VH-VL binders against Apolipoprotein N-acyltransferase (lnt). Designs and how they scored, part 3

Target 1, 229 residues: Apolipoprotein N-acyltransferase (lnt), of Prochlorococcus marinus subsp. pastoris (q7v0g7r236to464)
Amino acid sequence: WQTNMPTREKTNFKNQFINDKLISAQKIALSNDAKLLITPEGTLNNNFNLNFKSKIRMLAGGFRNSKNGLRSSLLGYQIGDKTYSSFIDKHRLVPLGEKIPGFLNIFSRGLSAVGGIQPGSDSRFFKWKFTQPLAIAICYEITDGFKIRNAVKSGAELIISAANLDPYPRKLHYQFLSLARVRSIENKKDNIIISNTGPSGLISEEGKIIKLFDPNTEQNDVVNPNFSI
Short names: E, the ipSAE of ESMFold2; O, the ipSAE of OpenDDE; V2, 0.75 times the mean of E and O plus 0.25 times the DockQ between their complexes.

## First folded at step 1 (VH-VL)

Design f10 (framework fv_flanvotumab)
Fold by ESMFold2-Fast, scan of step 1:
Structure f10 (fold): chain C 229 residues (1-229), chain A 123 residues (1-123), chain B 108 residues (1-108)
Amino acid sequence: as target 1 above (229 residues)
Amino acid sequence: QVQLVQSGSELKKPGASVKISCKASGYTFTSYYMNWVRQAPGQGLESMGWINTYTGDPTYAQGFTGRFVFSMDTSVSTAYLQISSLKAEDTAIYYCARGSPYYEDLSGWFDPWGQGTLVTVSS
Amino acid sequence: EIVLTQSPATLSLSPGERATLSCRASQSISSYLAWYQQKPGQAPRLLIYDASNRATGIPARFSGSGSGTDFTLTISSLEPEDFAVYYCQQRSDYPPYTFGQGTKLEIK
């Protein structure tokens, strides 16, 4: 689901609006016989709850409160859930005052804008009951080839790259796509990319782009990745 | 279906400026590079460069920097070529052509093409 | 910059004959070559991309071959509408994408 919701505006999307969009997205996914709905990073507000029971398995970008503070996460919803029942947290947080390489600095700037975010587990390996294991990269984690490779070595059969690139220059969107292609080639695994305004789509294990969504549009579409071993 | 429609022919004096339009229809304008190609009377095709319609960034071939400007307006799905300080040697048919999808590192081969805009520079 | 040289400059044949057009690159471009057809008063039309892949809607009589520095466009049996100027183009450099000078295919 490419959401195309503006993040540069100082506007709050109310929980009702998000719920209505999710109901619509799930209906479209089910009508296209999709098995999993994936949203971009940061799609859900902090403390968000569905006002309906999920009709499809979903990985939704959002925020999680933990004993160690606020986490930016992909939240897992099983069929029947109103609250997430699984999660994977963004694992890297660079201090605001620390000097870092240029484009990594750009990514960390967006993360710090949420405030109070803590790093999660270093593992990018995500395993759901009754599903194939996944390697997860949230935003700038796509630059960490070693961690994605470790997830694939642990058994992940597909890479999921979720991002929200709106705060960043359009040239960085292009670089994000290039990095996602490199990760697919390195690991010989398909990569599903989901971003708020783009790029979003499917990259093959050879780094070929099988499908990309139109940028700056709301688009619900199905992609069929190859779960190669 | 998918088509590119260019503005009409222009007759200009040396030193003037011209702005050629290329209106896209039948596809999402921002999903593909837009290329510009020049063909002087009786001569072959010459690539001028392209604009990445996703980022708005132009790339100019050697010899087409300075006086030549690629721009676009996404609200009307139109790409523009502006030539300033026109010279007699700028007399040519100028084509726009759709390139590769924006996710490619380089603009690719060209399909479809606009019908061409003849620019004549004479005193 | 990569220079593309097309030969012959002019090829005179009759309908029904086989046409073979050559394009040579000044250095290796792997398979990053396309062929275009241009009829008088018209915009060019893509025929072949990546040396040997026929573009959508292009008749089977058109075929491309070659890799590295030597490429050919073959028209197996000429139709009247095939008499036009043909251009090769490379996409290996960043930038420019250079064109050959063209081969004019004319009726004998």
Scores: ipSAE 0.000, ipTM 0.453, lowest interface PAE 16.0, mean pLDDT 76

Design f11 (framework fv_flanvotumab)
Fold by ESMFold2-Fast, scan of step 1:
Structure f11 (fold): chain C 229 residues (1-229), chain A 125 residues (1-125), chain B 108 residues (1-108)
Amino acid sequence: as target 1 above (229 residues)
Amino acid sequence: QVQLVQSGSELKKPGASVKISCKASGYTFTSYAMNWVRQAPGQGLESMGWINTWTGNPTYAQGFTGRFVFSMDTSVSTAYLQISSLKAEDTAIYYCARDHEFSGYDYLPDAFDIWGQGTLVTVSS
Amino acid sequence: EIVLTQSPATLSLSPGERATLSCRASQSVSTYLAWYQQKPGQAPRLLIYDASNRATGIPARFSGSGSGTDFTLTISSLEPEDFAVYYCQQRSNWDPLTFGQGTKLEIK
């Protein structure tokens, strides 16, 4: 689900509005026989709960509280859940022992400027009940090829790249897409990209763009990766 | 003109300390990690570790902990290597080298693309 | 640590000949391998990154190939300025980054 909600406006939306949108998105997904609904980074507010039981498995970008502070995460919902039952936290706020090229600097600085967000585990390997393992990149984490490779070596069968690129220039959207393609090629795994205003779609294990959503539009669409879900 | 310019050669006695500088120019200093590489006489290249120029955090390879300190000063775009309690086996040419990322990006060289000219440190009594 | 073994230790050839230099890793480094050239009294120079990509300004006669544990640097037709020591470096594990021991390319 590409949401097309500007980041600033989205943070002002009440949980009821988000719930209404999720009900609609799940109905559309189910009517198209989708097995999994994926949302962009930061879709759900902190302490968000569904006002209904989920009808489909969902990976939703959002925030969660931990003992070590607020985390930006991809939250896993099973069928029947009102609250997420699994998660993987964004780790890559400020890279350690790694270079940030000039054109990526502003992107990284923008991400690290969000007050109260703290990094989580550096593992990008996500093993979810009843699915094959996933390699997860949340926004800037797509630049860390080593950690994505480690997730694939650990058994991940699909790469999921979730982002919220609304605050960034169009040229960084292009760079994000290019990096996602490189991750697919070097690991020989399909990559599902989901971003709030784009780019969103499916990249093959050869780095070919199989499907791209129209940028700056709200779009619910189905992609079929080479993966069992 | 992207370049790294290192300080001049040093002749020291065992037990002394030395501080080598590596001044960057022609690019944004904080956008690239600075690596240190040692080459003993007649030997190959040996990675010592690096300093993250964005955070200031050093990472040392095994064998280069304790006596070796990586530091930097962003106001003058300069990285430093300090070696304390010098030993004869520290005699070597020390290079600084710029690093992009530890990833396989086709358009971003995942390698040491720019090197300093090297600083010879000789330790003898 | 990942150990890189280069062969041969020395390679004696004449200008105009083809040079083939090998680098073998103790474990898979995927394509995360770079090649450097070092002339006496000079700093190393980047030739190839990500196994097969030529660095900016490097002549077309230099090419790299390989993946996993076996890598090759090829110089299609040697020029006098190509006689130097060549090092491979693995980039798969940055703790620590490691270099091969070098191959010396010398005039026969």
Scores: ipSAE 0.000, ipTM 0.413, lowest interface PAE 18.8, mean pLDDT 75

Design f12 (framework fv_flanvotumab; at its last look DockQ between E and O 0.02; V2 from the best seeds 0.00; counts 0 for: pae E 5.4 > 2, placed apart)
Fold by ESMFold2-Fast, scan of step 1:
Structure f12 (fold): chain C 229 residues (1-229), chain A 122 residues (1-122), chain B 108 residues (1-108)
Amino acid sequence: as target 1 above (229 residues)
Amino acid sequence: QVQLVQSGSELKKPGASVKISCKASGYTFTDYGMNWVRQAPGQGLESMGWINTNTGNPTYAQGFTGRFVFSMDTSVSTAYLQISSLKAEDTAIYYCARLYEESWGTEYFDLWGQGTLVTVSS
Amino acid sequence: EIVLTQSPATLSLSPGERATLSCRASQSVSSYLAWYQQKPGQAPRLLIYYASNRATGIPARFSGSGSGTDFTLTISSLEPEDFAVYYCQQRYDWPPYTFGQGTKLEIK
């Protein structure tokens, strides 16, 4: 689900608004026989709970409180869940010393703007019940080829890239897409990209763009990734 | 004081239309959904649906599509219920109720209007 | 649609007695069940939310319990002002949230 919600306004949206959007997104997903609904990074507010039971497996970008503080995560909802039952946290991002590329510098500034984000596990491998093993990249994590490669070596069959790129210049949106393509080629795995304002779509294991959603539009649609048997 | 104040009772003939108002005060109107609940004489509570006060989008329960319209005006913090082509079966007290969320996802109807009696008779 | 069935339909008890009201859901609603009290001529009033939490201003004699499909509202010692109809409500499934048919409590 590409939400097209402005980042500045995102934290001001109340739970009723997010719930209504999720109900609509799940109905569209189910009408298209989708098995999994994925939302962009930071879609759900802190301590968010559904006001309905989930009708589809969902990986929702959001925030959660942990004993170590606030974490940015992908939150896993099984069918029947009102509260997430699984999660994978965004790990700490440490920019390189003296000089970092402008695009990496902008990503690191964006993370600082969110504030209060605590580090999670460094592993990008996500094994979730009834879903194929996944390699997860939340925003800036797409730049870390080593950790994504390790997730694939551990058995991940699909890469999922979730982001909120609204605070970043448009050129960085396309650089994100280029990195997602590189990750797919390096690992010979399809990559599902979900972003707030785009880019969103499906990239093949050979780095070809199979489907791309229009930037700056709200869009729900189904993609069918390939995986090796 | 946080409150919901509804318009006064209405006596209508079959086939007429009625518009009930529910004015919110003491909180930000667009932060919480507004629900409509019907209670026919001697009967229980019946959820009619709600309107998302942030987007203006209404959602109707089964049986309340067609003649029933939820709307709102954010400039006066007021939600409206309009019933067209009134029938004797529409005789009931209509309540508006706020969907309050206490601890991020724990939701309930914490605030109710006083109710509006609509009588459809000849 | 989740259906809530309340029992008994009517309960007649004397002041000072304990009242136990039941609400059964057709499917699990976890703990997402609320109880409301409605006195004649008045709007409903929230008593209990999230199965067991008392709302602000509600006397300690009211308590809620249960999870999944079976829920109970208990009034430990009835007062004359407790004469009312009691409704349970679920908010687990997609809205709009459904109510039970109600239990009428008569003090004799």
Scores: ipSAE 0.006, ipTM 0.488, lowest interface PAE 10.3, mean pLDDT 73
Fold by OpenDDE, look of step 2:
Structure f12 (fold): chain C 229 residues (1-229), chain A 122 residues (1-122), chain B 108 residues (1-108)
Amino acid sequence: as target 1 above (229 residues)
Amino acid sequence: QVQLVQSGSELKKPGASVKISCKASGYTFTDYGMNWVRQAPGQGLESMGWINTNTGNPTYAQGFTGRFVFSMDTSVSTAYLQISSLKAEDTAIYYCARLYEESWGTEYFDLWGQGTLVTVSS
Amino acid sequence: EIVLTQSPATLSLSPGERATLSCRASQSVSSYLAWYQQKPGQAPRLLIYYASNRATGIPARFSGSGSGTDFTLTISSLEPEDFAVYYCQQRYDWPPYTFGQGTKLEIK
């Protein structure tokens, strides 16, 4: 689900609004016989709760409160869940690319609604009891080739790259896509990419773009990676 | 004194070539990219593109490919704009502008040359 | 291509008055918008970057606001030297990094 929800506007979205969007997204997913719904980074706020039982397995980008502070995460929902039952936290909090911006404070402006994010585990290995393991990169983590590789070595059979790219220039979007392709090639694993405004789609283990969603649009579509769920 | 100083006005005939210089001083030339902006008489500003002063890699805006060439000489902290096969429509003031480095690889123009008038007339 | 549309084309005001200039983008540019001032016979000068940040040396009377598609440059109290042409520019997309067509602020 490419949400097309701008980061700056997310603070204005009520939980009910997101719930309604999720209901719609899940319905579309189920109608297309999807087995897993994936949403971009930061889709759910830290106070978000489903007001319904999830009808599909979901990896939803969001935030969660930990003992050590707020985390950006992909939150795992099982069928029947109202709250997440699994998660993987974002570790890398610095921007993509070779250039490290001198003013990190500007990043906080793009995510003005979410401050004080703490890093999670650096491991990108994610295991659900009902699926094959996954390698999960959240936004900037796509640059960490070794961590993704380690996840694959640990048994991950699919890469999922979720990102909130709306606050950043379009060139960063293309960089994200390029890096995602590299990760697929390096690991010989398909890569599902999902971002709020694009790029979103499927990259093959050969680095081929199999599907790419239209940018800057809300789009619910299905991809079929080489992965058994 | 941090400044950009451009070469003087040019009068050229159609089909000729012109090379404009932009000399930087007061700062490290290679720390900032250099952008070129065109302004036709009585018209607004047009971004032509920019050159990476570290790598020498130019990026041209749509409509400014082919006849327009960005170059540089780091030894003299100077950026150049060359226009070949000049046309009457090329008559304009050309500005060099230093790229102010914001975040995530984007830049704004925080320092400008005084501009160079290029007149193309038969 | 992202198109920036400035309004009004011409704004006639007197010294001491408040000036409000608008810049609208055809699509979201996040906060990657700058404002420039150009006086007659001079090169442009950076006023605001990243939508709301004043450049070095810019008086406090200048302020920028907005995000996404709608942006505003405000001059709280006009000084005689403020009468000029003002341009907005986006740096969100790839070249051409388009400018708006400009707003001429003239003295009434």
Scores: ipSAE 0.022, ipTM 0.627, lowest interface PAE 4.5, mean pLDDT 89
Fold by ESMFold2, look of step 2:
Structure f12 (fold): chain C 229 residues (1-229), chain A 122 residues (1-122), chain B 108 residues (1-108)
Amino acid sequence: as target 1 above (229 residues)
Amino acid sequence: QVQLVQSGSELKKPGASVKISCKASGYTFTDYGMNWVRQAPGQGLESMGWINTNTGNPTYAQGFTGRFVFSMDTSVSTAYLQISSLKAEDTAIYYCARLYEESWGTEYFDLWGQGTLVTVSS
Amino acid sequence: EIVLTQSPATLSLSPGERATLSCRASQSVSSYLAWYQQKPGQAPRLLIYYASNRATGIPARFSGSGSGTDFTLTISSLEPEDFAVYYCQQRYDWPPYTFGQGTKLEIK
């Protein structure tokens, strides 16, 4: 689900609105026999709970409170869940030597714009009950090719790149897409991109854009990456 | 017949623990969530939270994290509420209730246990 | 936190009369509101769900109405067995399901 909601307005939306949208998204996913619903970074508010039992496995961008502070995360909902049962937290990235410095510098400066978010764990490997292992990149984390490669070497079969790019200029949106293609090529894995106002779609393991949705529209659609779920 | 049968009343001393059982019969236990509701003497109903009977994952109302633990045994279709370090204010009737979902988000407690009175006194 | 306020706290009526019980929510709960009946020494029983749908086996004299913040339970003609405490409950927001404080319906 590509939400196409401004970051400031997203914070002000009530749980009713988010729940109604999630019900609609899950109904569409089920009608298309989807196995996993993914939403962009920051879709769910802190302390969010579903008003219904999830009917599909879902990785939803959101926030959680931890002992070390507020975390930005992908939150995992199994079928039957009303609260998440698993998660992977966003982690601060450091620039790598061969990366485009200006692009990486923009990502680094953007981290503080999300408020008092605390860094999560370093690993991008996510093995979730009832799914194949995943390599997760939340926004700026797509810039760290080493961590994504390590997740793939650990057995991840698919890369999932979730972002909220609304605060950033369109040049950064194209850079995000280009970097996601590089990660797919270098690891030979499909990459699902889901963002709020930026690019969303499917990139093949050869770096080809299989499907790309309109960046400034709210969309629910099904993609079929090259692995069995 | 479809029913929830709870364990009998308990008289406990402060500091002890109690484990209340709620046995389901006449339906598939794992198809419905199980909720716990407290009613102190002369007071109304207070939701404590629930357990996902398919996964075993408990969810607690914000005021019920700590001394209260939900668990279950699917082999005997039974949910449990354990209260540790009992205090006098824990004296109440504790109900289990089945969560029924008719449609997306339309949920209610359609089946209740008979209640278990826990009395905490010296 | 959504607070449900029921009124009146006590309603004294005679058999055959019409009872009207109110439940007001501090924030909109859309139509995600249920009504329960509790007789002395008994567990609660579901009467109404989704604001207006009568639960299976509940007599037609019970009806619910309302949406948003204002909800009403109506008993069109009271029977002797209807004298009990009535609770409203919302399930719109988390955590948890919130009950109103109850309305006692008693014999005048």
Scores: ipSAE 0.031, ipTM 0.541, lowest interface PAE 5.4, mean pLDDT 78
ESMFold2 (binder alone), look of step 2: mean pLDDT 90; pTM 0.922

